# Designs tried in a protein design chat: VHH binders against FERM domain-containing protein 4A (FRMD4A). Part 19

Target 1, 303 residues: FERM domain-containing protein 4A (FRMD4A), of Homo sapiens (Human) (q9p2q2r20to322)
Amino acid sequence: RRCQVHLLDDRKLELLVQPKLLAKELLDLVASHFNLKEKEYFGIAFTDETGHLNWLQLDRRVLEHDFPKKSGPVVLYFCVRFYIESISYLKDNATIELFFLNAKSCIYKELIDVDSEVVFELASYILQEAKGDFSSNEVVRSDLKKLPALPTQALKEHPSLAYCEDRVIEHYKKLNGQTRGQAIVNYMSIVESLPTYGVHYYAVKDKQGIPWWLGLSYKGIFQYDYHDKVKPRKIFQWRQLENLYFREKKFSVEVHDPRRASVTRRTFGHSGIAVHTWYACPALIKSIWAMAISQHQFYLDRK
Below, E stands for the ipSAE of ESMFold2; O stands for the ipSAE of OpenDDE; V2 stands for 0.75 times the mean of E and O plus 0.25 times the DockQ between their complexes.

## First folded at step 6 (VHH)

Design q86 (framework vhh_7uia_1)
Fold by ESMFold2-Fast, scan of step 6:
Structure q86 (fold): chain B 303 residues (1-303), chain A 128 residues (1-128)
Amino acid sequence: as target 1 above (303 residues)
Amino acid sequence: QLQLVETGGGLVKPGGSLRLSCVVSGFTFSSYAMAWVRQAPGKELEWVSSISGSGGSTYYEDSVKGRFTISTDNAKNTLYLQMSSLKPEDTAVYYCAKSEYDITYKVGGSKTYYMDVWGQGTQVTVSS
C-alpha cells in the first residue's frame, strides 16, 4: 500500500509498504535519511478519523494500525514523540537539528502555547539560523513572508503585521555574530522552558462530565483546566503512581498510598479514593493508554 | 451477596493441562470485566488474563499467550481459564476477580490490582 511519510525538513518519502513491514523498520528507514542514530526520541504519527494524532507501535506491522478509510496514500508524519528537559543531553548534531525543526513546527502550528513577545524573539533566532546576521529591515520583512516563523494567533493579537515585524527586527539586531548552532541552542533553551513543551494533550471528561485536558510526558500525567493548558490542577509524577487502568471509555491512575501495605482479596468502594478517572471515546482512550505506557517506559530507560 | 468460588486447581506434570472454573453469584458478567490473577510462592501478584463484560474481548500477559484461554459461560455464571503446555513457572495460587477495568499496567512496586471482588483462590502446582 502507498504511504507518504512527511519529514521534519519538509521532504516527503513516497513508499510502497509491504504487509509484513514493522513500524520499527519504517522508523529505521526514515532515520537513515538523516543519519540519525538517537532514534529513541522519535516516532511516526498519523491522524485518525477525529483529527487526533496517533502513533505507530514499533513492534507492530505498519498496516495493522487503524488508518482513516480514505482514497489515496496513507499519510504519516516523522516527528519527536519523547521530549527531554534539554537538548544539551543529546549526543548528535542530527538529533539536535531534528528537535529544532520539530519545535519550529509545533510553535508555528500553535501546538505549544507561547506569549507573542516570546514568539517575536523565537522568530529572530529562526532568521539567524536560516539567514545569518541582520542586514536590512526590507530583507527581514521579505524573509518573514517565506518562513513559517509567525503563527496566526500572534499576528492577530497586535495592531498590525508591521508592528510584529518591527518587534522581530529589534530582537534580530541583537543576535549579530551568532553561529547557526548558537541560534538553535538559544531557540531551544527558550522553547524547552515553556510550560506546554513536551506535553501530549488529550481532551477528556470527569465522571460529572466536566471537560479537562489530560497531559502526558516523561515527567508523568497532568490534569489541566479546559481553558488553561499552562498550570496543571493535578500532578501525577511517575514516582507517585502505582498502576494505570484501562477500560473502553475510561482511563484511570492509582496514586501510591503508603498505608496500603498488604494484598487484599476484597477492595471496598471507598478504598478506591486514591484512583483518578477520566472518560473519552474509545479511540482517544486507546491513544491515551498507548502514550502513557510509552512515556513511562521512556522515563524508566532514562532513570 | 457477591461471591466468587475458584475450582480446578491441582498437581500436574510439565506440559500438562488444567481448566480452572470460577462460579459467580450475586451479579451478571455483562456489566463487569473478569480477570485471573496469580501469586507464586514468595513472588508478587501477577495479572494473567482478562475478559471484557461487553463483546468478549480477551487480554493476556505475554508469558501465557498461546497457552492459556479465558472464556465465560453466561448461562452458568462461570468464568474459565483453560491452561495448556503448563510450565513449573506457572505454579501459583490463581484468583478469580471482578474488575472495573479490562487492563492493568504496573507503574510502581505495587503488590495489588484494583479489583472490586476477589475469590479465595485455587492452587496450581506444576512439577514431576
Scores: ipSAE 0.498, ipTM 0.816, lowest interface PAE 0.7, mean pLDDT 85

Design q87 (framework vhh_7uia_1)
Fold by ESMFold2-Fast, scan of step 6:
Structure q87 (fold): chain B 303 residues (1-303), chain A 126 residues (1-126)
Amino acid sequence: as target 1 above (303 residues)
Amino acid sequence: QLQLVETGGGLVKPGGSLRLSCVVSGFTFSSYAMAWVRQAPGKELEWVSSISGSGGSTYYEDSVKGRFTISTDNAKNTLYLQMSSLKPEDTAVYYCAKEYDITYKVGGKTYYMDVWGQGTQVTVSS
């Protein structure tokens, strides 16, 4: 079957995937195009029929996943799945460059919540990385039309495009003499400090039907107000969690809570537990379940 | 209707072995995590071992690790607990239990069981 793998740069890999090809083998093939050795941070994603991002399970065959029933090639995305606190832990320049490209894409697509003034500073590092030192205002305005540096929301919050360009130019002038690598490190330092960086968000509901965001990362599981992805209302660090539970339309976490006693014939073991449950369609709950387990396994591998 | 039936208990000398069996019915056996739980005379319930449905991942209480082996036979819809090097402190009623939903063990020792069997007595004595 024809598959199209979108890479983090502008390239696409056109592939004829055989029924027995494992997802790990496809990841290896994609990694070889970047001479990428640190593959453990990356995955291959696809959008399901419900519009939610899903990830290929590395020990399963590529074509055993529930792809949308559309004519044409299966669309896949090579991107960062497992985030870390700093790129300073990465060994290879190829890995660092891919994290940078991934971060740029996430900022531009508004997947990471960021203040517009921070966006302008980030755009200056994109220019320094891509073009080197500032030369003229006209060159910058031309380059900003070609580079995906300014997300739509940032542009809407200010009086004009010219205002936004001028703010970027002010930041860019201060970077004179920075190397490409220094620009990447400085960009990533800012992005890594953002509260929403590295969190996979899923739209869920509680038992009363109230909408919430459920966030999954190597740090744990987080519950957010539907209108505020920045400050979690509940934090479940991996070390605080006893078990995760899966049923068709619900996902539950069992957490240590000293205010509760739950020792019964049906519930026993550690005293003082609480169960938190969220609801979504079966496809989304399966995605949450797979991501939660993968994030916990990644957490254990780094411990 | 969900049903669990345990067999295989009995009297055994210290250092001996027993195999407990639990026949399950009324649900898709391989879809659920299963557990063995025990209760010694005058004591609280103690989790012994669990096995995941599809992956065959196994988990053991520290005091039985290396001596007990949990396994399943999906064709027979049966859960087993192979017990070796039995000690007097292993004397208890052993219950087969279906864990609540599909369970992933993060690292805790808290257990939520959905369905319980009636139990089978294991006595380790001279």
Scores: ipSAE 0.401, ipTM 0.791, lowest interface PAE 1.0, mean pLDDT 85

Design q88 (from q0 with S50A K98R T104V V107I; framework vhh_7uia_1)
Fold by ESMFold2-Fast, scan of step 6:
Structure q88 (fold): chain B 303 residues (1-303), chain A 127 residues (1-127)
Amino acid sequence: as target 1 above (303 residues)
Amino acid sequence: QLQLVETGGGLVKPGGSLRLSCVVSGFTFSSYAMAWVRQAPGKELEWVSAISGSGGSTYYEDSVKGRFTISTDNAKNTLYLQMSSLKPEDTAVYYCARSEYDIVYKIGGKTYYMDVWGQGTQVTVSS
């Protein structure tokens, strides 16, 4: 079957995928186009029939995943799946480049929440990386019309496009003499500090039907208010977790919580054990389950 | 009525083998994770082994790994624990238990959340 893999550098890879092709083999093929050695940070994503982002399971066949019943090729996205605290831990320049491209895409598509003043500073680093030192106001305004550097929400929060461009110019003038690599490092340092960076969000409900966001990352599992993805209400670090539990419409975590003093057979006579449960449709619970296990395995591989 | 009935306990010599059985009724156990949990005299409860409802994933406490094997027979609604190379420290009351969940992924794995328990069967390893 025809598959179209969208790459982080805006290229599209057109492929005829055979029924027996494993997802890990497709990832290897995509990685070869970047001479990418550190492929463990990356995955191949797709949108399911419900509109939720899913990821190919590397040990499964590509065509054994629940793709939308749309006409035309299967649309796949090569992007970062496993985030880390800093690109300073990356060994390969190709990996650093792809993390930078991924971060730029996430900011522009508003997948990461960021204050508009920070957006203007980030845009200045995009210009420094792409064009080098500031030359003139007119060149910057021209470049900003061509580059996807300013997300729509940032533009809407201010009086005019000219105001936004002027703020970017002010930041850009201060970067004179920075190398391309320094611009990337400075850009990533800001993005890596953002609270929503590296978190995979899933819309869930609790037992009472109250909506929440469930966040999954290499740091653990996080519960957020449905209207605030920035500050978690509950934090479940991997080292605190005893087990994860799956049933078709619910996902649960079993954690050490010193505030829980109940001693029962359910707690094996131990105090400080609690179970937290979230509900969603079967397809979404399956996605949460796969991501949670993958994030935990990534965490173990890095410690 | 919901029941878990353990059998197969008894006295066995060190190095011997024993098979515990747990017959379940009142639910289809293939849709639930099942576990064996033990309690030695004067000690805390210790989980021994667990199996997913599909029978595909098995987990073992480090002290029993390689010596014990958990399995299911869905046609008989029976959970088994095959114990080999038994040691005096394996002496305990062994409980069959059910989880509310189909699949369990072990992280720390010191506990298993179980909602239904059997009455237990005594295993004594002694000369």
Scores: ipSAE 0.550, ipTM 0.829, lowest interface PAE 0.5, mean pLDDT 87

Design q89 (from q0 with T104I V107I K110R M114F V116Y; framework vhh_7uia_1; at its last look DockQ between E and O 0.76; V2 from the best seeds 0.00; counts 0 for: unsure alone 63.4 < 65)
Fold by OpenDDE, look of step 7:
Formats: sequence, C-alpha cells, structure tokens
Structure q89 (fold): chain B 303 residues (1-303), chain A 127 residues (1-127)
Amino acid sequence: as target 1 above (303 residues)
Amino acid sequence: QLQLVETGGGLVKPGGSLRLSCVVSGFTFSSYAMAWVRQAPGKELEWVSSISGSGGSTYYEDSVKGRFTISTDNAKNTLYLQMSSLKPEDTAVYYCAKSEYDIIYKIGGRTYYFDYWGQGTQVTVSS
C-alpha cells in the first residue's frame, strides 16, 4: 500500500509498504534519512478519522493499523514520541536537530500553548537558526512569511501582522552573533520550559461524564481541566502508580493513597489504594493504553 | 451470582509440582483479567501472577518466574496456575481473583484491585 511519510524537515517519503513490513522497520528506514542513531525517542504516527494522532506499534506490521479509509496514500508522520527533560541529555546532533524541528512544528501547529511574546522570541531564534544574523526589516518580514514561525493564534491576538513582525525583529536583533547551534539550544531551552511541552493529550471523561484532558509524559500521567492544559489538576508520577487497567472504554490507574484508611476485599497490599478511571471511545482508550505502557517503559529504560 | 472456586492445593515435597484450578461462574471469563494471589502464614497478601482476559498478556512475580505458569481455558471457564519446582517459601493459601478490567499492567505491583475473590486453596511445601 502506498504510504507518504511526512518528515520533520518537511520532506515527504513516498513508499510502497508491503504487508509484512514492521513498524519498527519503517522507523529504521525513516531514521536512516537523518542518520539518526537515537531512534528510541521517535515514532511514526497517523491521524485517525477523529483527528487523533495514533502511534504505530513497533512490534506490529504497518498495515495492521486502522488507517482512515481515504483515497490515496496513507499519510504518516515522523515525530518525537518520547520527550525528555532537556536536549542536553541527547547524544547526537542529529537527534537534537530533530527535536528542534519537532518543537518548531508543534509550536506552529499550536500543539503547545505559548504566550504571544514568547512566540515572537521563539520566532527570532528560528530566524537566527535558518538565516543567521539580522539583515534588514524587509528581509525579515519576507522570511517570516516563509518560515513556520508565527502560529495563527498569535497573529490573531495582535492588532496587525506588522506589529508581530516588529516584535520578532526586536528580539531578532538581540541574537546577533549567535551560531545556528546556539539558536537551536536557546530555542529549545524556552520550549522545554513550557508546561505543555512533551505532553501527549487525550480527551477523556470521568465517571460523572465531565470532560478532562489526560496528559501522558515522561513525568507521568496528568489530569487537566478541559479548558486548561497548562495547570494539572491531578498528577500521577510513574513512581506513584501501582497498576494500569484497561477495559474497552475504560482506562484506570491505581495509586497509593495514604489518606485512605482501610484495605477492602477489593484491594490487597499496602493500605490506601485509589483507582482513577477515565472513559473514551475504545479506539482512544486503546491509544491511551498503548502510550501509557510505552511511556512507562521508556521511563524505566532511562532510570 | 459470580463465583470463584479454587482447587488443586495440597501437600507437596520441595521440588514437586502442583496445578491449581479456579473455576469461575456468573461472568464472561474471557472478558476479564484474572490473577493468583497468595498469603503465607503471618505474611501479607502477595501477588503471584495475572493474565489478561484474552490470555495474550501474562505477568509473574519475580520469585515465581520460570517456575509458575498462568493460563486459561475459556471453554471450561477455568484459570490455572501450574506450579513447578516448588519451595517451602511457596507455602500459602492461593486465591483466585477477578478484575473489573481486561488487562492489568503492572507498574509498582504492590497492590491490586479486584472485585471478586475465591475462598482460596492451601498449598503446603514441606519435606
């Protein structure tokens, strides 16, 4: 089956995927285009009919995944799957660059919440990385139109495009003399400080039917208000979790809660157990489950 | 009415083998993760093994890995625990437990949440 893999550098790979090809093999192939050695951070994903991003399971065949029934090639995305606290822990420059490209994409696509002024600063680093030192207002304005540096939401929040550009220029002028590498590092330093960075969000409901965001990250599992992805309401660090549970439309976590007094017949071991349950369609719950397990494994591998 | 009934316990010498069975009724067996839990004299309940409803995922306590095997027979609505190379420290009451969930993924694994338990079967390993 024809597949199109969108790469982080905006290249597209056209592939004919055979029935026996494993997702891992596909990842290896894609990774080779970047001379990527640290593949463990990355994955291949597709968007389902609901718009949700689904990660390919590496141990499964590519064509075993439930792709949308659309005419044309299957569209796949090569992206960072497992985030880390800092790119400083990465070993290879190629990996760092991909994290940078991934971050740029996420910001531009508004997958990460960012204040407008921070966006302008980030945009300046994008310019510095791509174009080097400031040249002129006219050139910068032209370049900004070509670069994925200004998310639509940021533009809408201000009186004019010119205003936004001026703000970017103001930041950009300050970066004079920074190398490409410095620009990347500084960009990522800002992005890594953003609360929504590195979080995979899933729309879920609780038992009462109240909507929430469930966030999976290198830190653990977080629950957010549906209207606030920045400040978690509940935090479940990986080390705090005892078990994960899955059933059809339910995803649950078991945590130790010392505030709970008694062990009932339903629980054994340490006193004070709490189970938190979230609901969604089976497909989404499956996605959550898969990501939670893989994210936890990633956590263990780095421990 | 939901029921879990364990059998197969008994006295065995060290190095011996036993097969525990848990017959379930009152629910669709294949839809739920099941587990074996044991309690030794004077000790707390200890998770031994679990299996997903589909049977595709199994987990074992480190102390029993390589010696115990959990399995299911859906046609018979029966959960099994094949125990081999038994040790005195395996002496305990073994309980069959039902989960509300299809799959259990162990993280800490110090506790488990189950909705139903069997009465237990005594396993004694002694020379």
Scores: ipSAE 0.556, ipTM 0.810, lowest interface PAE 0.5, mean pLDDT 92
Fold by ESMFold2-Fast, scan of step 6:
Structure q89 (fold): chain B 303 residues (1-303), chain A 127 residues (1-127)
Amino acid sequence: as target 1 above (303 residues)
Amino acid sequence: QLQLVETGGGLVKPGGSLRLSCVVSGFTFSSYAMAWVRQAPGKELEWVSSISGSGGSTYYEDSVKGRFTISTDNAKNTLYLQMSSLKPEDTAVYYCAKSEYDIIYKIGGRTYYFDYWGQGTQVTVSS
């Protein structure tokens, strides 16, 4: 079967995937193109029928996953699945470079919330990394049309495109003499400090039908107001959790909380137990379940 | 209406074996996680073992690992607990329990949520 793997450096690998090929073997093949040793942070994703990212299970065959029914090749994406607090903990330059490329994509696609002024500063580091030192205002305006540096929301929040370009130019002029590596490190330092960095968001509902975002990361499980992805309303750190529960249309977490709330369902074990439940379609709950377990396993491996 | 009926309890000598059975009705048996929970006189409820509805994954309390085996027979809608090398400390009322969930992923695993219990069956281990 024809498969197209989109790489973080804008390359596409055209592959004829055999029925027995394991997802782990495909990840190894992609990693070899980058001389990537620290592959544990990365995965291969695909978009399901609902438009949500799902991830290949490394111990399963590539072609045993539920791909969308479309003519043409299966579209796959090589990207970061497991985030850490800082790239300073990464060992090789290939890993750092890929985290940078992944972060640029996430900012541009508005998967990470960021203030417009911070966007302009980030865009200046993208220019420094890609083009080197500032040369002229004209060149910058030309380059910004070609590079995916300014997300649509940032452009809409300001009086004109020219205003946005001028702000980027101001930041860019200050970077004269910085190397590619320095620009990457400075870019990542800013992005890593953003509240939404490293969190996988899923649209869910509670038992009352109220919409929420459920966030999954190496730190735990977070519940966010549907209109505010930045400040969680509830935080469930892995060390606080007793069990995770899966049912076709619902996902639940069991927490030991000494301030026991009243519950309509029976619980088993010690006093202070609470169960929190979220609802979504079967495909989304399956995706949440897989990601939650994977994030917890990553957390255990990093202890 | 959901119904869980336990059988197989009784008096056994230390080192002996018993097989508990729980016949369930009113739901699709293979779709829900099932468990055995026990209570000794004057003590709190203790989770013993659980089995997933779809995947056949099994989990055990440390004190019973290697001695007890949880299993299901989907054709008979029956949950089993095979108990071997029984000790006096295993003396308790044993309850069959149903989860409203298909899969339980253990993290801390000190507590478990169940929505239905049977009436219980007495197991006494004595000389």
Scores: ipSAE 0.613, ipTM 0.820, lowest interface PAE 0.4, mean pLDDT 87
Fold by ESMFold2, look of step 7:
Structure q89 (fold): chain B 303 residues (1-303), chain A 127 residues (1-127)
Amino acid sequence: as target 1 above (303 residues)
Amino acid sequence: QLQLVETGGGLVKPGGSLRLSCVVSGFTFSSYAMAWVRQAPGKELEWVSSISGSGGSTYYEDSVKGRFTISTDNAKNTLYLQMSSLKPEDTAVYYCAKSEYDIIYKIGGRTYYFDYWGQGTQVTVSS
């Protein structure tokens, strides 16, 4: 079957995927294209027929996944699945560059919430990395048209494109002499500090139907007010969790909270047990479940 | 009418074997995760083993791995715990428990959130 893998450098790989091909083997093929050795941070994603993002399970065959029933090639995305605190923990420059490309894509596509003034500084590092030192305002304005540096929302928040370009130029002039590698590190340092970086968000509801965001990452499971993906309302770090539970339309976490004295029939006389439950359609709950297990395994592998 | 009834306990010498049974009724047996949990005299409840609703995934506490086997017979609606190489520290009341969930993913050391429990069966390992 025809598959189209969207890469982080704006290329697309057209592939004829054989029925036996495992998702791990596809990831290996894509990774070899970038000379990538640290494959554990990356995955292959697709949008299912309900519109939700899913990840290929590495031990399953690619064609056994529930792709949309549309004509044409299966559309796949190579991207970062497992985030870390800092690229300083990465061993290989190829990995660092892919994290940089992934971060640029997330910012440009407005998948990460970023103040527009921070966007202007980030754009200056993109220019330094791609074009080197500042030469002239005219050159910068031309380069900014060609680079994925200024997301639409940041432009709309200000009086003009020229204003935004001038703000970028102010930052860019300060960078003269900075190497390509230094620009990448400085860019990533800022992005890694952003509250929404590195979190996989899922739209869920509680038992009463109130909507929430559920965020999954190497840090644990976070619950956010539906209108505030930045500051979590509840934090469940992996070390605080006892069990995860799954059934059809619900996903639950069990925590030990020694400050609770309550006892229920479901705890059989044990105190300090609390269970938090969220609801979504079965397909989304399955995606949450798969990501939660994967993120916990990633956490364990790093410990 | 939901029922979980444990049998098969008794007195056994160290190194011996027992098979515990839990006959269930009042729910679709294969739809829910099931577990064995034990309580030794004067001790807190200790999770022993669990099995997914499909029967495809089994989990064991470290001290019983290799000695105990959890299994199901869906035709008889029965959960089993085959115990071998029994030790005095295995002495406890053993409970059959039902989860309201299909799958449990264990992170920590406790699995005590079950919606139904049996009455228990006594296992005594003594020379």
Scores: ipSAE 0.480, ipTM 0.762, lowest interface PAE 1.4, mean pLDDT 87
ESMFold2 (binder alone), look of step 7: mean pLDDT 79; pTM 0.819

Design q90 (from q0 with S57D I103Y T104V G108S; framework vhh_7uia_1)
Fold by ESMFold2-Fast, scan of step 6:
Structure q90 (fold): chain B 303 residues (1-303), chain A 127 residues (1-127)
Amino acid sequence: as target 1 above (303 residues)
Amino acid sequence: QLQLVETGGGLVKPGGSLRLSCVVSGFTFSSYAMAWVRQAPGKELEWVSSISGSGGDTYYEDSVKGRFTISTDNAKNTLYLQMSSLKPEDTAVYYCAKSEYDYVYKVSGKTYYMDVWGQGTQVTVSS
């Protein structure tokens, strides 16, 4: 079966996937194109029939996954699945480069929400990495039209494109003399500090039908107001969680109550543990379940 | 109306084998996660193994990995625990348990939420 793997550097890898090919073998093939050794941070994603991102399970065959029924090649995306506190923990330049490309893509596609002033500073580092030192206002305005540096939301929040360009120029002028590597490190330092960085968001509802965002990361599980992805309303760190539960249209977490830890023996009619439940379509709940388990396993491998 | 009935317990020698069965009624068997939990005299409940209601994913406590196998027979509405290489420390009352959920994933592993529990079957490993 024809498959098209979109790479982080905007290239596409065209493949004829045989029925026995394992997802881990496909990941190895993609990684070889970048001379990438630290594969544990990356995955291969696809969009399901409901429009949500799913991830290939590495120990399963590529073609055993529920791809949307559509003519043409299966579309797959190579990207970061497991985020860490800092790229300073990464060993190889190839890994750092791919984290940078992934971060730029996430910011541009508005998968990471950021204040527009931070966007302008980030755009200046993209220019420093791609073009070197500031030369003139005219060159910057020309380069910003070619580079995916300014997301649509940031452009629409301000009175003119010229205003946005001027803010980027102010930041860019301050970066004179920074190397490409320094620009990447500084860019990533800012992105890594963003509250939404490294969080996989899923639109869910509570029992009353109220919409919420459920966030999954190496730090745990978070519940957000539907209009505020920045400040979580509930925080469930891995150390606080006992169990995760999945049932068709619902996902639940069971948490420690430290005030009741010494009396947490559960009997029917008495419990020292709280259960929190969210609802979504079956396909989305399966995605949440798979991501939550994968994030916890990644957490354990690092601790 | 919901019933879980465990059978198959008994006295066995160290190194022996035993198969526990749990017959379930009053619900759609293959839709729910099932588990085996045990309690030795004077000790806390210990989770042994679980199986998902669909997909057939299995999970085991470290002390029983490679020795115990959890399985289901959907046609018979029966959950099994095949026990091999039994040790004296496996002596306990074994309970079959059902979750309202299709899947249960252990994070800390200290507790185990289950909606319905059976009455148990005694397993004794000694000469």
Scores: ipSAE 0.471, ipTM 0.787, lowest interface PAE 0.9, mean pLDDT 85

Design q91 (from q0 with K98R K106T G108P K110R T111S; framework vhh_7uia_1)
Fold by ESMFold2-Fast, scan of step 6:
Structure q91 (fold): chain B 303 residues (1-303), chain A 127 residues (1-127)
Amino acid sequence: as target 1 above (303 residues)
Amino acid sequence: QLQLVETGGGLVKPGGSLRLSCVVSGFTFSSYAMAWVRQAPGKELEWVSSISGSGGSTYYEDSVKGRFTISTDNAKNTLYLQMSSLKPEDTAVYYCARSEYDITYTVPGRSYYMDVWGQGTQVTVSS
């Protein structure tokens, strides 16, 4: 079957996938194009029939996944799946480069929630990395038309494109003398500090039908108000996790809560256990389940 | 309609063995995680053992590891607890319980969320 793997550097890898090809082997092939050794942070994603993002399971065959029944090639995306506190923990320049490319893509596609003033500062580091030192206002305005540095939301929040360009220029002028590597490190330092960095969001409901966002990350499971993806209402750290439960339309998390000293007939093993439940369609619950287990296993591998 | 019926309890001497059985009806047995829970006189409920609906994963309370074995017979809709090397501390009413969830990702030593319970069967280990 014909597949297109979208790479982080905007290239597409066109390939004919044989029925026996494992997802791990496809990841190895993509990694070879970047001389990437630290593959454990990356995955290959696809959009299912319902429009939800899913990830290939490395020990399964590529073609055993539930791809949408559309004409044309299977579209796959190579990107960061498992985030970390800082790129300073990464060993190879190739890994750092890919985290940078991934972060730029996430900011531009509005997958990471960012204040527009921060966006302008980030855009200045993109220019410093790509073009070196500031030379003129005209050159910056020309370069910003060719680079996907300013997301649509940031442009809509301000009176003009010229205003946005001028803010980027102010930040860019301050970066004179920074190397390409320093610009990447400074860009990532800002992005890594953002509350939404590294969080995979899923739209869910509680038992009363109230909508919430459920966030899954290397830090744990987070519950957000439907209108605020930034400030979690509830935080379930991986170290507190006792069990995860799956049923067709619901997902539950069982965590240690020392303030709840009683054992209930519904849950036991030790006192102080609390269970939290969310509801969604079966396809989305399956996606949440797979991601939660993968993030917890990543957490354990780093202990 | 949903019923869990426990049998096999009785009086046994320390070091002896008993096999508890729980016959279930009204639901697809293999689709639910099942557990054994006990309550000793004057004490709170204590989780003993759990098994996944597929029968592939089993979990035990530390005090019963190596002595108790949980198993299922899907054709008979029956959950078993094989108890060996019984101690006076094992004296309790033993309950069969069902988890409302089809699948569980379990941290070692943890129990399942239980939504249906049986009537219980008395196990007495004489001194």
Scores: ipSAE 0.039, ipTM 0.448, lowest interface PAE 4.8, mean pLDDT 84

